# VH-VL binders against Argininosuccinate lyase 2 (argH2), part 24

Target 1, 199 residues: Argininosuccinate lyase 2 (argH2), of Mesorhizobium japonicum (q981v0r135to333)
Amino acid sequence: ATELQRHSIPIPETWLATSIRDVENILAHGTLPVVVKPVSGSGSSGVRLCDSAAAAIAGFNSAKSVLQDQVDLPSPDILIQQYVEGKEYSAEIIAYDGKLHCLGILAKHKGPPPCFVEVGHDFPAPLLEPSLQELASFASGAVSALGLEFGPAHVEFVITESGPVIIEVNPRLAGGMIPVMLSHALGTSILDMVIRLYA
Below, E stands for the ipSAE of ESMFold2; O stands for the ipSAE of OpenDDE; V2 stands for 0.75 times the mean of E and O plus 0.25 times the DockQ between their complexes.

## First folded at step 15 (VH-VL; framework fv_benmelstobart)

Design j1 (from h2 with heavy chain L29V G30S S31G; at its last look DockQ between E and O 0.81; V2 from the best seeds 0.00; counts 0 for: loop humanness VH .255 < .308, pae E 3.2 > 2)
Fold by OpenDDE, look of step 15:
Structure j1 (fold): chain C 199 residues (1-199), chain A 118 residues (1-118), chain B 107 residues (1-107)
Amino acid sequence: as target 1 above (199 residues)
Amino acid sequence: QITLKESGPTLVKPTQTLTLTCTVSGFTVSGYGMHWIRQPPGKALEWLGVIWSGGSTYYNAAFMSRLTITKDNSKNQVVLTMNNMDPVDTATYYCARKQWLVGYFDYWGQGTLVTVSS
Amino acid sequence: DIQMTQSPSSLSASVGDRVTITCKASQDISNYVAWYQQKPGKAPKLLIYDASRLETGVPDRFSGSGYGTDFTFTISSLQPEDIATYFCQQYYNLPYTFGQGTKLEIK
């Protein structure tokens, strides 16, 4: 997060919490609503919009529970982010040979608050070609800023009225059926592509 | 206050390389797509290319072999380099900002007239 | 590339007159059209975007319409300060392209 800010890449204010006390302290300085999510979550699992302290604490406990099912840590980190209003998109990027290659932009379809359950994706995102290039560049810039020079990256961002805001960068392929969908659309196996990078 | 200003040589000899710099104030060039557009005297506007916020570029095919756009975030500048200039390239050159996810230009430099002549 | 054919190339009208300029796209570009005003020695100034939306600070005597391939720019009541060259632009796809311009003069 700090590194993205240093490169003037828009991100929501982000905090890490390991306890309810941390959540309370964060909210003492932050502004509601916030999004609470596990640090290593996939999709919308454990993600919750919180418009009160009580909701944030509940969200924290929920996220913690989800994360503990995946990792054996007594006090896993939970992410708390300032809520950013807008439609969510993602980009799949492959970094190799000193270059970043955006495979494309996806539009994410989410259910209503507070949990924002993912219900589907569009690929490519239904935007004009210039806009897709613009967003591809933006997402690639974020990956570059973080020094991710090799391997796949999954970038999540929200498009606001003032432009896109990075909400998450994962140094891995998107989860679920997204790689499969991309492979079909692009006519090549994205997974094989990534495997070859490490061969 | 937002300002864009083009700077560089106003006279270039044929076959030489043109280098123009767009100096920006009031916003960060890394946060926007920056475009170059030229206009021959008494003629229509011609879009040359863009450097997006992330650093990727796209050039008009008519100029792709001769045109390079770069930027220096630390100086908040965008640079246009065009090789093998010809008298036909005589024009006022503009740098312009584009808002996010739209294709129209809200802020322009004043433009700089570049004459290509022996 | 998408061509924008602008008409007329020049126009002379009197103060108070209704002025109409047209732009035809070589293909369907929905409403992704902008109109600019350019005065001598100055950079273009955005007047209309998305075919019909007025840019902030622009007088409401300026308007735009159209969708698909045919677009119209209108000055409802021409003022002396409106002497300029006007350009349409498509931003449906790259490369961005402009009309050839309409030079507007006052009689």
Scores: ipSAE 0.893, ipTM 0.953, lowest interface PAE 0.4, mean pLDDT 95
Fold by ESMFold2, look of step 15:
Structure j1 (fold): chain C 199 residues (1-199), chain A 118 residues (1-118), chain B 107 residues (1-107)
Amino acid sequence: as target 1 above (199 residues)
Amino acid sequence: QITLKESGPTLVKPTQTLTLTCTVSGFTVSGYGMHWIRQPPGKALEWLGVIWSGGSTYYNAAFMSRLTITKDNSKNQVVLTMNNMDPVDTATYYCARKQWLVGYFDYWGQGTLVTVSS
Amino acid sequence: DIQMTQSPSSLSASVGDRVTITCKASQDISNYVAWYQQKPGKAPKLLIYDASRLETGVPDRFSGSGYGTDFTFTISSLQPEDIATYFCQQYYNLPYTFGQGTKLEIK
């Protein structure tokens, strides 16, 4: 978050919570609504839009059980993030030799609040080429600000009324069917591309 | 309040390099694509190029061999450099910004007239 | 490059008249057209976007229509302050291109 702020890249306010006391403290000093989600999850598993303290505590407990199912941590970390409304996109980026290559921009489809269950993706996003280039540059800028010099990155962001906001930057390949969709669209295996990058 | 202000020389001799600076307030150049557009006297506007929020550039092919757009996030400035100026390049030069995901311009600088003459 | 051809090049009309300006694209550009007003010595001002949408703060005597290749800009009742050059812009693809302009004068 600090690196993105140093580069003046917009992000929503985000907090890390490890206990219900943390949730209560964050909400005492934060603005509702918030999104409560596990620190590392697949898709929208355990993600919840919360417009009250009671909803945020319930969301914390739900996200905690998602993390315990994936990892065996005594106190798994939960993200609490200010809700930002807008169209959500993702970018799949490969960093190599100081250069960033955006493989594609996907539009994300999510179910209704409060859970925002991930419903699907469109590749390419249904946007004109100038808009795709604009989004690719924004996402690449965020990856560059974090200093990723080698390997894949999955960037999630929202375009709001007042501009783009970075939601998440993951130094890994996207989950789900995204690598398969990109491999078909690009005419090459994304997995083979990553393997060659490390070889 | 959003403002864009072009600054630089108003008279340039043929073959010289033009350098124009767009100074921005009310938003950060790191968050938006910044465009340069020129208008020769009495003629249509010509889009020159863009530097995107992430720093990559795209130039109009008609100018790309002599055009460079850079930015300095710390000064909130965007710089246009155009080599080998010719009298045909006499124009008012604008920097501009647009809302995200649209291709039309709602924020323009005041413009600066650059005359290329001996 | 996508060419935007405007007609007429100039137009003289009386206050209260209905004024129509057309713009033709060299290829199908869907509705990705904006219209601008430019007064002498000033930067362009956006009036219409997406072929028919009125920009905030623009009087409703201004309107636009069209899809594909043929686009129309209309002033329903000309006012003295509408004296300017008007032009279209396509944003379907890069490079963005502009019409040659229509200089509007009052008789």
Scores: ipSAE 0.345, ipTM 0.722, lowest interface PAE 3.2, mean pLDDT 80
ESMFold2 (binder alone), look of step 15: mean pLDDT 91; pTM 0.914

Design j2 (from h2 with heavy chain Q99Y; at its last look DockQ between E and O 0.86; V2 from the best seeds 0.00; counts 0 for: pae E 12.3 > 2)
Fold by ESMFold2, look of step 15:
Structure j2 (fold): chain C 199 residues (1-199), chain A 118 residues (1-118), chain B 107 residues (1-107)
Amino acid sequence: as target 1 above (199 residues)
Amino acid sequence: QITLKESGPTLVKPTQTLTLTCTVSGFTLGSYGMHWIRQPPGKALEWLGVIWSGGSTYYNAAFMSRLTITKDNSKNQVVLTMNNMDPVDTATYYCARKYWLVGYFDYWGQGTLVTVSS
Amino acid sequence: DIQMTQSPSSLSASVGDRVTITCKASQDISNYVAWYQQKPGKAPKLLIYDASRLETGVPDRFSGSGYGTDFTFTISSLQPEDIATYFCQQYYNLPYTFGQGTKLEIK
């Protein structure tokens, strides 16, 4: 999040919490509502919209339980992030040969608050071609700012009235059915492409 | 306050290379696409191309062989380079920013007239 | 490329008159049309976006309508300060394209 800010890329205010004390300190000086989610994870696992301190503490505990399911985690950190209202999208990026390639832009469908369980995806996103090109450049810019030179990246962002805001950049393939959807739509195996990058 | 200002030569000889610089302030160049648009005297505006926030470019096919757009985020500058200028390229050149995702231009530079003559 | 054909190329009207300018797109472009005002020696100024929505700070005597291929720009009561060239722009697909302009003069 800090490196994105150095490159002046729009992100919501984000804090790192390792304990309930951290959550309380953040909320004492932060603005509700917030989203509480694990530092790493897939889909909507452990993600919760919180409009009160009690909800944020509960969300912290839920996100901690998701992280406990991951073997060999380096840090038990939880993200607390200012809520940004808008339609959510994702971009699937592959960095190769010093260049970033956007494989596609997907529109995400989420269940109701507070959990935002992913319900489905649309590929391609129902947007005009110039908008898709601009979103691809925006997402690639975020990946470039983080210094990813090789491999897949999954970028999540929200479209607001003032433009796109980066929610999350993960140096991995998207979770769920997204790799399968893209493989079918593009006529090639996305997983095979990633594996060959490491060959 | 958002400002865009074009700078560069106002007279260019045929076959020479035009270089124009757009200097911006009041917003982060790495977060917006920047466009170049020209207007020949008495004629319609012509969209030349864009450099998007991530540095990718897209050029109008009519100019693609002669056109390069680059930027330097640390200097807040976007640079247009157009090779092999011809008298027909005489126009006022604008840099512009557009409102994100909508395609219309909310901020324009003042424009600079470039005359191409022998 | 999407061609925007604007009509008329020029017109003269009296203060207080209703002025109408049209643009036709060479294909269906939904409502992705903007209208600009350009005074001599100045950069264009956005007036209307999404075919009919008024930009902030623009007087409400300006309006727009249309969907698909036919678009209309109207000044309900012409004022002396409205003397300018007006043009449309499509933003449905790249490259963005513009109408040739309508020069508006006072009789």
Scores: ipSAE 0.006, ipTM 0.466, lowest interface PAE 12.3, mean pLDDT 76
Fold by OpenDDE, look of step 15:
Structure j2 (fold): chain C 199 residues (1-199), chain A 118 residues (1-118), chain B 107 residues (1-107)
Amino acid sequence: as target 1 above (199 residues)
Amino acid sequence: QITLKESGPTLVKPTQTLTLTCTVSGFTLGSYGMHWIRQPPGKALEWLGVIWSGGSTYYNAAFMSRLTITKDNSKNQVVLTMNNMDPVDTATYYCARKYWLVGYFDYWGQGTLVTVSS
Amino acid sequence: DIQMTQSPSSLSASVGDRVTITCKASQDISNYVAWYQQKPGKAPKLLIYDASRLETGVPDRFSGSGYGTDFTFTISSLQPEDIATYFCQQYYNLPYTFGQGTKLEIK
């Protein structure tokens, strides 16, 4: 997050919490509503929109529980982000030989607050071609800013009235059926592509 | 306050290379696509190319072989380089900011007239 | 490339008159059209976007309409300060393209 800010890439204010006390301290300086989510994971699991301190604490406990089911850490980091209103999208990017290749832009379909359960994706995102290029460049710029010069990257961002905002960058392929979806659409196995990079 | 300003030589000889710089203020350059557009005297506007927020570029095919656009976000500058200039390239050159996710230009530089002559 | 055919190339009207300029796209471009005003020695100024949306700060005597291939720009009551050249632009796809322009003068 800090690195993206240094490169003037729009991101929401982001904090890490390992305790309820941290959550309280963060909210003392932050502005509601906030999104609480696990530091790792895929999909919307453990993600909650919180418009009160009580909700944020509940969200923290929920996210913590989700992580503890996946990792054996007593105090995993939980992300708290300023809520950004808008439509959510993602980009799959492959970095190799000093170049970034965007495989495409996806539109994310989410359920209503507070949990924003993912219900589907569109590929390609139903936007004009120039807009897709613009978003591809934006997402690639974020990956570059983080120094991810090799391997796949999954970038999540929200499009606001003022432009896109990065909410997450993962140095891996998207989870779930997204790689399968992309492979089908592009006529080539994305997974095999990535495997070949490491071979 | 948002401002864009083109700078560079106003006279270029045939076959020489034109280099123009667009300096911006009032917004974060890294968050917007910046475009170059030219206009021959008394004629229509002609779109040249774009450098997106992330640094990727797209050029009008008519100029792709001669045109390069670069930028330095830290300096708030976008640079246009056009090789092998010809008198037909005489025009006012504009840099313009494009509103996000749409292709219209909300802010323009004042433009700089570049004359190509021996 | 998408061509924008603008008409007329020049127009003379009186103060208070209704002025209409048209642009025809070579293909369906939905509502992705902008209109600009350019005064002599100045850069173009955005007036209309998305075919019919008025840019902030622009007088409401300016309007736009159209969808698909045929687009219209209108000044409901021409004012002396409206002397300029007007351009349409499509942003449906790259490369972006402009109309030929309409030079508007007052009688």
Scores: ipSAE 0.793, ipTM 0.919, lowest interface PAE 0.6, mean pLDDT 94
ESMFold2 (binder alone), look of step 15: mean pLDDT 92; pTM 0.922

Design j3 (from h2 with heavy chain V102R; at its last look DockQ between E and O 0.72; V2 from the best seeds 0.69)
Fold by OpenDDE, look of step 15:
Structure j3 (fold): chain C 199 residues (1-199), chain A 118 residues (1-118), chain B 107 residues (1-107)
Amino acid sequence: as target 1 above (199 residues)
Amino acid sequence: QITLKESGPTLVKPTQTLTLTCTVSGFTLGSYGMHWIRQPPGKALEWLGVIWSGGSTYYNAAFMSRLTITKDNSKNQVVLTMNNMDPVDTATYYCARKQWLRGYFDYWGQGTLVTVSS
Amino acid sequence: DIQMTQSPSSLSASVGDRVTITCKASQDISNYVAWYQQKPGKAPKLLIYDASRLETGVPDRFSGSGYGTDFTFTISSLQPEDIATYFCQQYYNLPYTFGQGTKLEIK
């Protein structure tokens, strides 16, 4: 997050919490509403919009529980982010040979707050071609800024009235059926492509 | 206050290379796509190309072989380079900021008249 | 490339008159059209976007309409300060293209 800010890439204010006390301290300086989510979660699992301190604490406990089911850590990091209003999208990027290649932009369909359960994706995102190029460049720029010069990256961002805001960058392929969807649409196995990079 | 300003030579000889710099202020260059547009005297506007926020570029096919756009976010500068200039390339050159998700330009530089002549 | 055919190339009207400029796209471009005002020696100024949305700070005597291929720009009551050349622009696809322009003069 800090690295993206240094490169003037729009991101929501982001904090890490390992305790309820941390959550309280963060909220003392932050502005509600916030999004609480696991640091390494996939999808919408453990993600919660919180418009009060009580909700944020509940969100923290929920996210912690989700992580503990996956990782054996006594005090996993929980992400707290300023809420960004808008529609969510994602980009799949592959970096190799000093170049970044955007495989495409996806539109994310989420359920209503507070949990924003993912219900589906559109590929390609139903946007004009110039907009897709613009977003591809934006997402690639974020990956570059983080120094991810090799391998796949999954970039999540929200489009606001003033432009896109990065909410997450993962140095891996998107989870679930997204790689399958992309492979089908592009006529090539994205997974095989990535495997070949490491071969 | 948002400002864009083009700078560079106003006179170029045929076959020489034009280099123009667009300096911006009042916003973060890395967050916007910057476009170059030219206008021959008394004629219509002609879109040349764009450099997106992430650094990727797209050029009008008519100029792709001669045109390069680069930028330095830290300096708030965008640079246009056009090779093999000809008198027909005489025009006012503008840099413009594009609004997000739409292809219209909300802020323009004042433009700089570039004359190509022997 | 998408061509934008603008008409008329020039017109003269009196103060208070209703002025209409048209732009026709070579293909369906939905509502992705902008209109600009350019005064002599100045850069274009955005007036209308998305075919009919008025840019902030622009007088409401300016308006736009249209969808698909046919677009119209209107000044409901022409003012002396409106002397300029007006341009339409499509942003449906790259490369972006402009109309030929309409030079507006006051009688």
Scores: ipSAE 0.784, ipTM 0.916, lowest interface PAE 0.6, mean pLDDT 94
Fold by ESMFold2, look of step 15:
Structure j3 (fold): chain C 199 residues (1-199), chain A 118 residues (1-118), chain B 107 residues (1-107)
Amino acid sequence: as target 1 above (199 residues)
Amino acid sequence: QITLKESGPTLVKPTQTLTLTCTVSGFTLGSYGMHWIRQPPGKALEWLGVIWSGGSTYYNAAFMSRLTITKDNSKNQVVLTMNNMDPVDTATYYCARKQWLRGYFDYWGQGTLVTVSS
Amino acid sequence: DIQMTQSPSSLSASVGDRVTITCKASQDISNYVAWYQQKPGKAPKLLIYDASRLETGVPDRFSGSGYGTDFTFTISSLQPEDIATYFCQQYYNLPYTFGQGTKLEIK
């Protein structure tokens, strides 16, 4: 999904693969290690850190299997991305009336490599308010640069030693328990809020 | 190599509008916020405000009625505009950058002294 | 706004002396304090962050301590090049605020 959106914000080198041959061609030009993941999915399902061509092919097959379990997928696209180290965060953004509203910043916790099984989220991220402003502005800037004018957006990004990097921007509600966590913390239903935007 | 440099007029008359430009290199304004801080002669530093990487701003309430911070990422420039200058606004004006998720400044311009006098 | 009260306003000491400067916050700010050195006509230089952590390249004669509202900056053995004005800064919340400074002189 990230590949279908226009953007001018720092992202890791990313390739789209639809076959094992594509994976082999990409690795002829790319730098290991890479992360192999389905283009659509929740949490870390089918996501794998790969440090060899053989591992990347296995990761492709695993990610493809995750996509094939989903009904009516438009494409069996698999992403291959250069691995980026740093603390990972996500943001839920609502676009309305030409304005972007950040509902919250979450810190993501992942299991060990190579699979990075998502083990939890902190909301709000354990950061000072000025740092939350800083992160929200970065995430909102990415959404704005991609031209989302109306509706929800889910942004995943990493803060590295050399600056922030966008991992994914999707024009949808976050997957997993994030909308439920935000609804409980904010005292209002996030899903109802989105429905009212479309009413 | 990270470089910040303030430029603009050094003399301003009372009631005039001050416009200062901070030109940066070695990083992108789409990735880092920029802060404006001033120091009146012989006095403490005063934080004026920030423009975050995504373009949102936050201003010190003491100045916010007169203060605007804007930027042009393609020109690597951040602009401070401060209306209705008064002699008490005489100060050295700095632009500054910080590391992500920190609140202290490890990159400063050399500063420019702005004198407000008839 | 969080006020940072710094003392003393000026200090005169000999080379080799231990120098101590204090900064008090108007509310609990945990350890979110930085210390800067500013030489005449120059921009501030970061020395200490998170109350006690040295910035890269800063000599270990500089140190900091404190938590909550009371913070201390120390030069263990004063050197001639340490003549400057020293500031604390809080970064617990916006607006960021600074102490008024301590002018350090060699006698």
Scores: ipSAE 0.590, ipTM 0.847, lowest interface PAE 1.5, mean pLDDT 81
ESMFold2 (binder alone), look of step 15: mean pLDDT 92; pTM 0.923

Design j4 (from h2 with heavy chain L101M; at its last look DockQ between E and O 0.70; V2 from the best seeds 0.71)
Fold by ESMFold2, look of step 15:
Structure j4 (fold): chain C 199 residues (1-199), chain A 118 residues (1-118), chain B 107 residues (1-107)
Amino acid sequence: as target 1 above (199 residues)
Amino acid sequence: QITLKESGPTLVKPTQTLTLTCTVSGFTLGSYGMHWIRQPPGKALEWLGVIWSGGSTYYNAAFMSRLTITKDNSKNQVVLTMNNMDPVDTATYYCARKQWMVGYFDYWGQGTLVTVSS
Amino acid sequence: DIQMTQSPSSLSASVGDRVTITCKASQDISNYVAWYQQKPGKAPKLLIYDASRLETGVPDRFSGSGYGTDFTFTISSLQPEDIATYFCQQYYNLPYTFGQGTKLEIK
């Protein structure tokens, strides 16, 4: 599995922070509000919207604590990302034999700021077919740009007033109930499909 | 400032292949899809097809056997190719862009009239 | 494909008149209709989207209404600069389709 999420083609500015000094330096240039989150994790764990330097320092310490509780993480770095407002979607993509297949587009539902607790997903997203094609092409383009040739990819993105923004590309299946919802809706087991790719 | 400009031949003989290029500025083709739309003289607009931001295409079935849309993101160019041109294909050809998640077009090229005759 | 049938094909009216143009869709398309103005030799200009919403910068004498299959475009008080061809577009599904247009002239 590759860890290319920080090298996708995201529109929002993103920084790595390893210390409180890094946080202070990043924010000295007036980039608020920001989202502070652990470099890896499930759902909204350790994610916090911060509209001040003090809030960002608190968010850094909270996200660092989440990473330190996960002994399997190879590098406990904290991401600081420019906050971008808009509707959030995800795409579930399978890469195989030089081809990318979008299994579906999901609309994400999040709780209120500052923590954005993930509260649910809709599949398929309640969108017209041309909009689903538009989103699927964008997500597939991001995966292709990162060079993923084999396996599942989970893409998270936001559609803003000024265009699309990639927030994450993960070379894995989505967490939670997403694979079960897709399996039910599509009439096939998504996990079984992925296992067959690796066979 | 967003601009779209169609370029290519204005006269084509029957059976020949038409190639039109849309050159864009003010945005990237990696972020926005591009549509081709034509208007025969005195007639309704006809949507031909789209190349989406990630490179996938969708063509109007009426033209699908003759139509190819390609792009080069680094050159900011989208190319329309139509094989086997016929006098009924005489039209003004537009490239167009829309905002995300809507289906109506607010950015159009100036159009280029392509005449198909001997 | 979804057909958009526009009526009338041509219309003559006096300055100050109320002008009404209709489009009928071959199936229910909710409110996914746009209206355009096209002057000779020019690309279309968007006036109305979502059947009834006015595009920014468009004068309020232009309006639209409708839902489902029957849609109406209205100019409340015709001005000399409104001479153009007007047409509707559905964007419910691909291929996007357009009405044949209504050529509007001043008497």
Scores: ipSAE 0.548, ipTM 0.829, lowest interface PAE 1.8, mean pLDDT 81
Fold by OpenDDE, look of step 15:
Structure j4 (fold): chain C 199 residues (1-199), chain A 118 residues (1-118), chain B 107 residues (1-107)
Amino acid sequence: as target 1 above (199 residues)
Amino acid sequence: QITLKESGPTLVKPTQTLTLTCTVSGFTLGSYGMHWIRQPPGKALEWLGVIWSGGSTYYNAAFMSRLTITKDNSKNQVVLTMNNMDPVDTATYYCARKQWMVGYFDYWGQGTLVTVSS
Amino acid sequence: DIQMTQSPSSLSASVGDRVTITCKASQDISNYVAWYQQKPGKAPKLLIYDASRLETGVPDRFSGSGYGTDFTFTISSLQPEDIATYFCQQYYNLPYTFGQGTKLEIK
């Protein structure tokens, strides 16, 4: 997060919490509403929009529970971010040989708050070609800023009235059926592509 | 206040390379795509290319073989390089900015007239 | 590339007159059209975007309409300060392209 800010890439204010006390301290300086999510979560699991301190604490406990089902840590990090309003998109990027290749932009379909359950994706995102290029460049820039020079990256961002805002960068392929969907659309196995990079 | 200003040689000989610099202020260059547009005297506007916020570029196919756009975010500068200039390339060259997710230009430089002549 | 055919190339009208300029796209470009005003020695100034939306600070005597392939730019009551060349632009796809321009003069 700090590295993205240094490169003037828009991100929501972001905090890490390991306890309820941390959540309370964060909210003392932050602005509601906030999004609480597990630091290593996949999809919308454990993600909650919180418009009160009580909700944030509940969100923290929920995220913690979800994360503990995946990892055996007594005090896992929970991510708290300022809520960014807008439609969510993602980009799949492959970095190799000193270059970043955006495979495309996806539009994310989410259910209503507070949990924003993912209900589907569109690929390619139904945007004009110039906009897709613009977003591809933006997402690639974020990956570059983080020094991810090799391997796949999954970038999540929200498009606001003032432009896109990065909400998450994962140094891995998107989860679920997204790689399968991309493979079909592009006519090549994205997974095999990534495997070959490490071969 | 947002400002864009083109700078560089105003006279170029045929076959030489044109290098123009667009210096911006009032906004963060790294957060916006910057475009180059030219206009021959008394003629229509011609879009040359763009360098997006992340550094990737797209060029008009008519100029792709001769045109390069680069930028230095730390200097708030965008550079246009066009090789093998010809008298037909005589034009006012503009750098321009647009808002996110739109394709129209809300901020322009004043433009710089570049004459290609022996 | 998408061609924008603008007409007329030149126009002379009197103060107070209604002025109409048209632009035809070579393909359906929805409403992704902008109109610019350019005075001599100056950069183009955005007047209309999304075919019919007036840019902030632009007088309401300027308007635009159209969808698909046929677009119209209108000055409801021509003023002396409106002497300029006007251009349409599509931003449906790259490369961005402009009309050939309409030089507007006052009688």
Scores: ipSAE 0.876, ipTM 0.949, lowest interface PAE 0.4, mean pLDDT 94
ESMFold2 (binder alone), look of step 15: mean pLDDT 91; pTM 0.915

